# VHH binders against p53848r504to814: the designs that were tried, part 22

Target 1, 311 residues: p53848r504to814
Amino acid sequence: TYIMAIFNATPDSFSDGGEHFADIESQLNDIIKLCKDALYLHESVIIDVGGCSTRPNSIQASEEEEIRRSIPLIKAIRESTELPQDKVILSIDTYRSNVAKEAIKVGVDIINDISGGLFDSNMFAVIAENPEICYILSHTRGDISTMNRLAHYENFALGDSIQQEFVHNTDIQQLDDLKDKTVLIRNVGQEIGERYIKAIDNGVKRWQILIDPGLGFAKTWKQNLQIIRHIPILKNYSFTMNSNNSQVYVNLRNMPVLLGPSRKKFIGHITKDVDAKQRDFATGAVVASCIGFGSDMVRVHDVKNCSKSIK
Key: E = the ipSAE of ESMFold2; O = the ipSAE of ESMFold2 at other seeds; V2 = 0.75 times the mean of E and O plus 0.25 times the DockQ between their complexes.

## First folded at step 6 (VHH; framework vhh_ozoralizumab_d1)

Design p03 (at its last look DockQ between E and O 0.01; V2 from the best seeds 0.00; counts 0 for: pae E 22.0 > 2, placed apart)
Fold by ESMFold2, look of step 6:
Structure p03 (fold): chain B 311 residues (1-311), chain A 121 residues (1-121)
Amino acid sequence: as target 1 above (311 residues)
Amino acid sequence: EVQLVESGGGLVQPGGSLRLSCAASGFTFDDYAMYWVRQAPGKGLEWVSEISGSGGSTKYPDSVKGRFTISRDNAKNTLYLQMNSLRPEDTAVYYCAKPRYSSGEYYFDYRGQGTLVTVSS
């Protein structure tokens, strides 16, 4: 299981207190310390840099501002002689294809797109032109201003295009017995699969894609818990759908899965006003559960504490 | 073409009741789940209720559960919302909606002009 460490270059971080930029040298020093702490316990570390808030209902930085916050930092990390570059994997958290293009030019390894291409239809073309780049295809609904209203996952209005679904390594009777309990993860799987096919149609290779069910994006905190529990279903999910009077087979089996359970609001519901020490313990327990249910990568804030839980 | 026409809104006192109706045409009504959504002044759309195509299953958010009842008459292509124990915060334009599922998203592009419900003294 890989650990992805969050580094927010945005002003919505609690520690920042405002819309101000930290200078690149200070940010780089923080990244170096974070990497050293992680590499004490792991062979490698993934650093996920964010220059624009993707929280529901947040005010979005302009594309120019996102570039100014994130691209020089990524370049500085890649050019640093204080980091073992073969052990540091860089990810950028962006849904904008032009930001992704600039990040690739300066040496990013992963594009972490919470929208799965929904917010910028040019994203798949950018990824397809760069076959060495890993793309995290994440699930959400609507856009940043509307996604909180779209957490309704009932099978009353399932799209007419879906013909048949499968859960591999699970008896068909077991799927039918669990049908009402698994509506959420199956809808998430179908929606990811639809975006996945659009990515493939645009030339993205399957081996570039890692999927993320998007904890906290168009989901309630109770739904987040269901998703964590049902990761084995998602990892073995496939379905057929109609496309242009032909059937298309969408297969999510063997695709790596990322979970980001350490979002503050989600942990807050579980801990119910617990202080910072006890919140760190609860975060570690949730991360361990994600791994136990089959997550291949976990995105966390407290790398040192969570790394001990993983090993 | 899909058409949805809401009616039955008006002014009521707190604690009062109203029954909204929605006439549907342009699609096979009983094949689709139907929704009521509302928009309070200056706010976004809020989901209020849903009912399955057959009418056998209903669902409500906590804000209206126990006070609102959705129903449908598939022979008349008509959707209903019975609203009881109305509160000032229920003041909104109410729409019936046919959801459209596309690219992994629910859209409420198919809705009527709406009917205004005002709850005040």
Scores: ipSAE 0.000, ipTM 0.108, lowest interface PAE 22.0, mean pLDDT 75
Fold by ESMFold2 at other seeds, look of step 6:
Structure p03 (fold): chain B 311 residues (1-311), chain A 121 residues (1-121)
Amino acid sequence: as target 1 above (311 residues)
Amino acid sequence: EVQLVESGGGLVQPGGSLRLSCAASGFTFDDYAMYWVRQAPGKGLEWVSEISGSGGSTKYPDSVKGRFTISRDNAKNTLYLQMNSLRPEDTAVYYCAKPRYSSGEYYFDYRGQGTLVTVSS
């Protein structure tokens, strides 16, 4: 299982009305230390750079500002002689196709799009034109300002365009026998699958795509726990639907899965009554559970402590 | 362990000058931008100055621009703030800070105990 380390390249933190500069030198040195710590414990590391907050209800930086914050840093990381470039994989956390274009020009490997193409209709075209780029297709609903209000999932899993669903090669073979307990992950799978088919229709290749059920995006913390437990269902999920006036079979089986269990809101809820030492342990146990249920990649804030827990 | 030790504060008349110093240890000083920030009693933290790791770039808010000068001596691991033309509204505890670029914000988790500057007639 791969470890994706979060690095937010957002230099302004004051409301005093002034623009604060980002010191690429300082940011790069923090990245180098992060990478060295991770590579002491792991064969490779993925660094996920974000220049615009994707927290629910956050104020969005302009596209120009996102580029200013993130692109020079990615370029500096890729040009650094202090990093083993063959062991450092770069991801940019962006939902904007033009930011993705700029990141690709400076050597990013992965576009991590929390919207799964919902926020920018040109994203799939950018990914399709760059077949060497990995794309993380994440589940959310609505937009940044509305997603937290959209965490209600229907009691019946089949959406309007979905004709039939299947779960393959798992202990949960009899989906109908468990349908009340699996509604959430089946809804997530269908919505991911709808975005997946749209990506395919726009020329994105299946081998470019990782799927992410989007812990904390249009989901309560209790729903996050259900998703983690039901990753085997998602990894074996398929369904038929109407698309482009044709019936299509959407097969998510064996798609690589990313989970981000270390998101601040989620961790805060599960650790609110424990002391600091127990919080580190509890966070590590959640990450280990993600791996145990079949996550192929985990996105974390604290690589050192989470890495120790998964060994 | 990161340690930042501020000094040079004191009582001064309006229009006077002070030079603050910050001794840094526990990290590679040259690798990081450094900041002076201040906190007036009962108020939030206010950014006062920024200097790049190399010392080649500085920035100031309008409230102190032209009066304060940040500098660093990377050979001595020391950050300075020259404060001229001091005004009563500059009264605050002054901290040097090493920023943390994590989770989308500047966290000034590494700062010292501060040094008090009082500007009063």
Scores: ipSAE 0.000, ipTM 0.287, lowest interface PAE 14.5, mean pLDDT 76
ESMFold2 (binder alone), look of step 6: mean pLDDT 81; pTM 0.814

Design p04 (at its last look DockQ between E and O 0.01; V2 from the best seeds 0.00; counts 0 for: pae E 17.7 > 2, placed apart)
Fold by ESMFold2, look of step 6:
Structure p04 (fold): chain B 311 residues (1-311), chain A 121 residues (1-121)
Amino acid sequence: as target 1 above (311 residues)
Amino acid sequence: EVQLVESGGGLVQPGGSLRLSCAASGFTFDDYTMYWVRQAPGKGLEWVSEISGSGGSTKYPDSVKGRFTISRDNAKNTLYLQMNSLRPEDTAVYYCAKPRYSSGEYIFDYRGQGTLVTVSS
């Protein structure tokens, strides 16, 4: 399982916010320390650099400010002689195609897009032009200001374009036996799959794509727990849909999955009324559960403690 | 064809009450979460309330919580908004909305004409 370490180059309320709002040299030194700690336990590490907050209802930095915060840092990481460059994978957390384009020029490996292409229609073209770039296609609804009001998944009808759905793992109970309990993960799978087809239609290759069900984006904390438990369903999900009078088969089977369980509000809800040591343990247990249910990559704030929970 | 027809708006004094209705047709009404949204003169759309398909879950923004009550009658395919303690800032055109998943997009379908609520002393 790959570990993705969050590094926030923005002044926000994440654990890296504010204390990492410093010059490039200080930020690079923090990243070198994080990488060395992670590489003591793992063969490689992914650093996810963010120059614009994706916290619901946050004020969005301008494109120019996002570039100024993130691109010089990515360049500095790639140019460092203190890092084993073949073991350090760089990701940029952005939903803007022009930011992604600039990051690719300075050596980023992964574009982590929480919007799954919804916020910038040019994103897929940028990814398609760069076949060596990995793209994380994440699920949300609406936009930054509206997404948390769109967390209601009680619709039992298939989407307008969806013809039929399937779960292909014989170890998972039939859909009929799980119908009411799996509405959430099936709706998320349908929405991810529709965006996946848009990416493919724009020239993005399947091998470029990882999927992320988007914990905390248009989901309540209880829904986050359901998603984590039902990752095996998502990893075996497929459906047919109509597209321009043709049937299209969308198959999420064996797609790599990223989960980000360490969001502060989510952890706060499940660790309310416990002391700091118990809170650290609970965070590690949630990460271990993500791995146990089949997550291929976990995005975390606390690399040291979470690395101890990973095998 | 999906049809949403709003009614029940009008002129009311501050502190007054109104009950809005939305007649729905062309879809299986009780399968869908329904919404009220509003647009004040010269402003963007604002979400006002939400009710699950069964009617068992309701949600409101802080601006209307405690004053507005969303409800539905699934036998009549009708959505309601009870608006109490009305304030001048509640003046807007009110629309009911159905969620729609189309071509990979999640949108609010508020294609009715809306109903005008004016709160003025």
Scores: ipSAE 0.000, ipTM 0.165, lowest interface PAE 17.7, mean pLDDT 78
Fold by ESMFold2 at other seeds, look of step 6:
Structure p04 (fold): chain B 311 residues (1-311), chain A 121 residues (1-121)
Amino acid sequence: as target 1 above (311 residues)
Amino acid sequence: EVQLVESGGGLVQPGGSLRLSCAASGFTFDDYTMYWVRQAPGKGLEWVSEISGSGGSTKYPDSVKGRFTISRDNAKNTLYLQMNSLRPEDTAVYYCAKPRYSSGEYIFDYRGQGTLVTVSS
């Protein structure tokens, strides 16, 4: 299982009203230390750089500010002689196609898009033009300011859009017996599949895509737990749908899955706001359960503590 | 363990000068941009100055620009703040700060008790 370390290039706020970016030299030194720590325990590490908050209800930096915060750092990481470049994979956490384009110019490997193309209709074109780039297609609903209010997932019957629904694992053939309990993961699978088809229609290749059910994006903390438990269902999910007046088959089997279980609000609900040592244990347990249910990649805030808990 | 020990504060008249020092240990000092921040009575923390690890880049907010000068001596692991033309509104506890990556975010950090600067007639 691959480990993706979060690195937010977001400045702290102070009373002078300005943006106070950490110096690129300091950021690079911290990334070098993080990479060395991670590579002690793993064959490779993915660094996920963010220049704009993707937390629900956060205030969004402008595109120009996001570029200023993130692109010089990515360039510095790629130009560094202190890093084993063959073992350090760079990801940028952005939903903006122009930011992705700039990151590709300076050597990023992965575009991590929490919106799955919903927030910027040009994103798929950028990915399609760059076949060497890996794209994480994540599930959310609405936008940053509205997604928390869109966590209601209905029971449904197949209709005009979705014609047939399958779960290919025979242990999951009891889906009819569990329909009320699997509404969430089946909705997520269908919505991911719809975005996946749009990506394919825009020229993105299947081998470029990882899927992410988007823990904490348009989901309550209890729903996050359901998604984690139901990853085997998602990994065996397929359906037929109408697209451009024709039937298409969407098959999510053998697509790599990313989970990001270490979000502070989610961990806080699980731990009921206990001390830092108990929060570290809870985070490790959740990460281990993600791996146990079949996650191919785990996105974490604290690589060293999480890695020691699951090794 | 990271330690930052501030010193050099005191009572000074308006228009006077003070030089603050910060002794750093427990990390490779010249690898990091360093900061001064301050907290006036009843107020939140305010950023005061920034200097790159090499010392080649410095930054200041408008409130102190032209009056305060940050510097560092990497051979002695020491950060300095020269404060000139002091005003009563500069009265605060001053802290040096080390930036730190923590829990997926790049965060400014400070660990010391600070050094009090009082500017009064």
Scores: ipSAE 0.000, ipTM 0.235, lowest interface PAE 14.8, mean pLDDT 78
ESMFold2 (binder alone), look of step 6: mean pLDDT 83; pTM 0.831

Design p05 (at its last look DockQ between E and O 0.05; V2 from the best seeds 0.00; counts 0 for: pae E 17.2 > 2, placed apart)
Fold by ESMFold2 at other seeds, look of step 6:
Structure p05 (fold): chain B 311 residues (1-311), chain A 121 residues (1-121)
Amino acid sequence: as target 1 above (311 residues)
Amino acid sequence: EVQLVESGGGLVQPGGSLRLSCAASGFTFDDYAMYWVRQAPGKGLEWVSEISWSGGSTKYPDSVKGRFTISRDNAKNTLYLQMNSLRPEDTAVYYCAKPRYSSGEYIFDYRGQGTLVTVSS
């Protein structure tokens, strides 16, 4: 199982006399230490660089600012002689196709797109033009202010164009008998599958795509737990749909799955009554559960402690 | 500039039907999931329906499920809401919405004047 370490690029300090380049050197040194800690326990490490804040009410960085924060850092990481480049996989956390294009020029391996292509219609074209690039297609709905209204999933709200659905290695009658308990993961699978078809139609290859059910996006913390438990359903899910007056088979089997279980709000709900040491342990237990249910990649904030839990 | 123009509202008796339309322009319509939301007098916005970019997946809250049907025509850049078995509590201004990413958040952008649906008597 791969570990994806989150690295949020720090604010640019160039306004105090051009400290921007010194800041890159400091960030690179932090990444070298992060990689050393991860590679002590793993064969490889994925570093996910983010140049945009996802905090509530934050001002979205402009495309120009996102490039300025993230692209020089990615270039510096790839040019470093202090890193085993064959063991360090780079991801950029962006929904903007132009940022992705610039990151590819400087050696990124993965485009981690939280919008699943919804926010930038040119993203799929960029991925299709670069067959060596892995693309993380994430499920998302709404925003923080509307998430509780969009976390409503129904067992009979499947679209009229969905003709049939299957869970490989599961009796269809058993699926029907459990429909209220599986409505969330099936709807997530259909929404991912529809974006997947859009990506394929734009030339993205199936083997470029890793899917992410989007823990914490339009889901309650209890729904997050349900998604984790039902990863085997997602990994075996397929369906047929009508598209452009033609039948299309959408098959999510054997697609790699990423989970990001260490979101602050989710962990806070699970661990509200425990001290800091128990919180770290509970976080590790959640990560281990993600792996146990079949997650191929986990995205974490605390690589050292989570790595110990999964070894 | 993104434009969403709602039409098809009106006055109808309980049990009646209406079909709402939303003409979309200024963005690539078939790349986006689309939504209907409504605002009853003196109330906040309420989500009414969601449809995937292809029309292959639809979602409804319990309050309208089985009575309302969302659909889209990607060739005409038009979103529809078929409302059957209307009830007085369905009285509201109805808006169509698209997703927009703003300030680190994915939000619903409802920019039109809406179309008033009144279910009375």
Scores: ipSAE 0.000, ipTM 0.161, lowest interface PAE 16.4, mean pLDDT 75
Fold by ESMFold2, look of step 6:
Structure p05 (fold): chain B 311 residues (1-311), chain A 121 residues (1-121)
Amino acid sequence: as target 1 above (311 residues)
Amino acid sequence: EVQLVESGGGLVQPGGSLRLSCAASGFTFDDYAMYWVRQAPGKGLEWVSEISWSGGSTKYPDSVKGRFTISRDNAKNTLYLQMNSLRPEDTAVYYCAKPRYSSGEYIFDYRGQGTLVTVSS
């Protein structure tokens, strides 16, 4: 399982003189320390750089500001002689195609797009033009300001027979129960699959795509727990849909899966009324559960502490 | 090709009962929650009932709760609505609906002609 370490490229609010810019050298030093800590325990590390908050209801930085915060930092990381460049994988957390394009020019490896192309219709074209780039296709609904008001999922989902190899020989009563219990992850899988087909139709290759069910994006805290538990179902999910007066088969089977449970609101529901050390432990336990249910990559804030928890 | 065919409507007096049926074809019926929706003369579409794909969960707005009962027979691909204690305000064309969520959009797919229910003395 790969660890993706979050790095928020935010301006130093301590700035004197009214300037609002990032101290690239200080940020690079923080990245070097983060990488050293991770590489002490792991063969490689993925650093996910974000220049714009994607928390629900957050104020969005302009495209120009996002570029100013993120692109020089990525370039500095790639030019550093203090990092083993073949062991450091760079991801940029952006939903803007022009930011992705600039990041690719300076050596990013992964575009982490929480919107799955919903926020910028040109994103898939950028990814398709760059077949060496990995793209994380994430599930959300609506936009940053509306997404968590859209957490109502219907009690139906598309999907080929529940009698497939995953549930082989299950009797009809167990099939009804399984359909009810899995409807959320199948809805998420269907919506991911619809975005996946749009990406493929725009020339993105299947080998470029890693999927993310989007913990905390258009989901209640209870839904987040269901998603984590049902990752095996997502990794075996397929369905048929009507598109352009023809049937399209969508198969998410064996797609790599990313989960980002760290510092999400639902951890607060689990950990309230416990001390800070137990909250860190509970976060590690949630991360370990994500790995245990089959997540191929986990996105975390505290790579050192989370790595210790799962060893 | 999805087909939904409603039947069972008609004229009833206030306090009467009707049972609506919806014959479904062209899709795997037991994979879908199903809905009844209605449209009164000169008004917009109104949700009336929901049933899960297994039949294990049903939902109703307060305006019909306790009076209407949704059910399904998955072996016959048929959805039902038992309407009791009918009121003049229940007068509407009733539609069976198949739900679909696609591309960030939720659609109630009510493709049938509907069945007219008229509650009048």
Scores: ipSAE 0.000, ipTM 0.146, lowest interface PAE 17.2, mean pLDDT 75
ESMFold2 (binder alone), look of step 6: mean pLDDT 81; pTM 0.805

Design p06 (at its last look DockQ between E and O 0.17; V2 from the best seeds 0.00; counts 0 for: pae E 21.2 > 2, placed apart)
Fold by ESMFold2 at other seeds, look of step 6:
Order: sequence, then C-alpha cells, then structure tokens
Structure p06 (fold): chain B 311 residues (1-311), chain A 121 residues (1-121)
Amino acid sequence: as target 1 above (311 residues)
Amino acid sequence: EVQLVESGGGLVQPGGSLRLSCAASGFTFDDYAMYWVRQAPGKGLEWVSEISGSGGSTKYPDSVKGRFTISRDNAKNTLYLQMNSLRPEDTAVYYCAKLRYSSGEYIFDYRGQGTLVTVSS
C-alpha cells in the first residue's frame, strides 16, 4: 500500500503571523523530514502538494496565487540533492488545468483533482496530452461552498443513462437486497464512472487513472465510515450506460483506489469519546481499516504514526 | 409521472406556526430522501430541510434549526414541515423536492406549484 503525505503550501490554515514562517527553504526542509519518516518504513513515498484549500466553505486562492505557492515548491523538491528522487513520487492537489500544466513542466508525477474534472473542463485535455502523468479522479458534488449540503445518497433511482449495474464480489450476490446499506457506494461508483467515461472520451488512458471516492467531499462522517467499509464493492463495481448514442460498459475493477481518512473533522467525530492518550491509536485503526478493506493508497497528515498502521 | 403537491401555507404573524404538507406520487416515496426548499421574493432557491427515506435522519441549516421540523409518513406518501417561531425572513414560496441526477450533478427536482408562506405583522 502506498502512502501519500499531505503537504499544504498555503498559509490560510495559520494565523497571520504563521504566514511569515513558510518560505521555500523551510517548506523543503519539512518535506525532507516527511520523506525520511515515510522511507524509514516504505520503499517509496508520494508527496501531495496543495496550494489552495479544499475544505468546505474555504476561500479559494486565485489561480495565480496557487501557482505562486505550489510550482516553485515542486521545482525545489525535484532539484533537491537531499532526496532520493527515484523513491519520491510527487503529486499536486489541484482542480485547475493551468496549474496542472505548470506542475507537469516542473516534474510532477500525479495530478490529484478532487473535482474529477468538474471544476475545470480543460483538465482532461491536459492529462490526455501527457500520457506519462497519473490522474486521481475524485468524487465530489457541487462546488467547495455547496458540497456539504449535497450528501444525500439514500435510495436514489439509477440515473437516466445508466441501464444496469454489477458488483463482481463473490461474497455479495444481490445488490437489491442490500440497497439501503450500499446505496452510497453504488451512487459514488456511478458518478465516478460517468466522469471516467468523459476522461476516456477526451483521450485520457485508463492506465493513467486512479479513483478516489472523496471522503469528506459531499459526505458526512458516518458516510465516510460506510465508504471505507464498502471499498470492496467499489473495487468490483461496473455498469452499462448510454453515452454518445452508444451503449458503454464502465468497469472500475482493478483500478487503484485512494482513500484520505485523516481529515481533522472526520477524525474528531470518530475519536470524541476516546481520551487524548488513546487518540493516536484510534486514528491508526482507521487507516488500518482503509488498508484492510482494500485501499491501494492512503492520504495522511501524520506520516510517521500512520506508517506503522500500514506496515 | 412524478407529482408533488404542497399545501398548508398562509399568512401568519411573527412567532407563529404553520404546518406544510406535500402529497407525493409517481415514484417509490420511501426510496428517496425528501427536502423542503424555499424561494423568497427576489432571491434564489434555498434549502431548508432534509429527511432520509426511512425518516431516521433529519438535517437543517442554522437559519431554521430548532424552529423547523421535517417529517414523513411513508404509508401515506406524505412529507411535512412543521414551522415554529416564524420570522419575517421565512417569507417565501415553499416547495417539496427530491434529488434527480442529471449530467454529472444532482439538482433539486421540485415540480409542485409550491405553497406561499407570508410572515408579517
């Protein structure tokens, strides 16, 4: 299982005084520390650099600000002689195609797009032009300001274009008998699959794509738990739909899956009844559950402590 | 054909109460989360409550929390909104809705005429 370490290249999570402590050299030193912690236990590490907050209701940095915050840092990481470059995989957390384009120029390996192309219609073209680049296609609904009001997945009918769905897991035989238990992950799978087909139609290759059900994006903390438990369903999910006047088979099997369970708000709800002495163990148990249910990659804030749960 | 018919609106003084009803037909009612949304004069559509298909989970924005109660009777295919401690800012046409997935997004599918609630001294 790969570990993706979150690194925020934005000062908006700090007080005004905190912004003055985050220059490129300081950020690079923090990244070197994160890499050393991860590489102590793992053969490689993915660093996910973000220059714009994606928290619900957060104020979005301009494209120019996002570039200023993230692109020089990515370049500095790739130019560093203190990192084993063959073991450090670099991701940028952006939903903007022009930011992705600039990041590719300076040596990023992965575009991590929380919107799955919804926020920028040119994103798929950028990925298609660069077949060596991996793209994380994430599920959300609405936009940053509206998504927390769109977490209603119960008992929806199949979409207008979706004809039939399948779960290829041999332990689950009848989706209809479990509909109120699995409606969430099935709807997430269908919405991911629709974005996936748009990516393919724009020339993105299947081998470029990882999927992310988007924990905390248009989901409640209880829904995050259900998604984690139901990762085997997502990994075995497929359906048929009408697209461009043709029937299309959308197959999510064997696609790598990313989960990001370490969000502060989500962890806070899970650990509210656990005293502070035991909280780190509870957080590690959540990460271990993601791995146990089949996540291929986990996105975490605390690399050192979470790495033990992976091993 | 999906049909949603709202009723129970009217004129009420600030601090008063009203109970709205929505009769639903043309779909399997208990399979869907249901919503009340409202549109004030000159404003866009605003979400004001949500209830799960089973009725076991309800949610409200801060503007109405503690004052409004959504409920449903799945045997009668009926959705309700109990509105207490009404304020002039609650003046709007109220619609019941479900979600419909369309072209990569979910939209509120409201098809009724709505019911006007006017809160005025």
Scores: ipSAE 0.000, ipTM 0.154, lowest interface PAE 18.9, mean pLDDT 78
Fold by ESMFold2, look of step 6:
Structure p06 (fold): chain B 311 residues (1-311), chain A 121 residues (1-121)
Amino acid sequence: as target 1 above (311 residues)
Amino acid sequence: EVQLVESGGGLVQPGGSLRLSCAASGFTFDDYAMYWVRQAPGKGLEWVSEISGSGGSTKYPDSVKGRFTISRDNAKNTLYLQMNSLRPEDTAVYYCAKLRYSSGEYIFDYRGQGTLVTVSS
């Protein structure tokens, strides 16, 4: 299981002169510390740099501001002599294709796109032009300002374009017996699959893609728990659909899966009525549950403490 | 089988009030944001309110903001719309709804017969 460490290069992190300076050197020093803490326990670490908030209803930085916040930092990380570059994998958290292009120029390895190409139709072309780049295709609905209103999933797994579905570790009778209990994860799988086929149609290769069901994006906190529990279903899900006047087969089996359980609102619901120390343990338990249900990568805020919980 | 059953409509004078109810069944009600939508005679469907699954967040278009209040009782699986200061242009069939993803877009999924609200002198 890979650990993806969140690093927010945003004014919120530095607005009061709190824990981090705005200067690239100060941010780089914090990242070096983060990497060293992670590499004490792991053979490699993924650093996910974000220059624009992806929280629902957040105010979005301009594309130019996002570039200014994130690209020089990625370049500085790649150029650092204090990091074992063969053990540090860089991801940029962006839904903007032009930001992704700039990040690729300075040596990023992963484009982490919470929109799964929904917010920027040019994203898939950028990924397809760069076959060495890994792309995280995440599930959401609507846009940043509307996604909270879109946490509705059909009580039937089949949308209008879906013809037939399969869960490959379960026979058909078990699928029928579980259908009302698994509506959420099957609908998420169908919507991911629809985005996936659009990526493939634009030249993105299957081996470039990791999928992320998008905890906290168009989902309630109870739905987040259901998704974590049902990761094995997602990892064994496939279906047929009509696309461009033909039937296509979409197969999510063996796709690597990322979960980001450290969302503030989600953790707050799980951990209300606990003190700060017990909240850290509860966060670690959620991360361990994600791994136990089959997540291939977890995205976390506190790599050191969460890494201890998975040992 | 998802069911949404609206009630509480009727004839009211301009400036009057009505409270609509929607009884929901066949799905886990508190997992879904819920909506009231309306269709005036000869017009298309118009969204008039939204409430989150928990009930903690509400939204309204400008046409009804300050006059309509959406609420829910998750223990009773019931959605409500309090309509105050009613105007003749509020005359419509009102439906409660949830959303569904279909054909690359989100659409309102309303399954009840609706409840008619008529505002006239």
Scores: ipSAE 0.000, ipTM 0.118, lowest interface PAE 21.2, mean pLDDT 76
ESMFold2 (binder alone), look of step 6: mean pLDDT 84; pTM 0.833

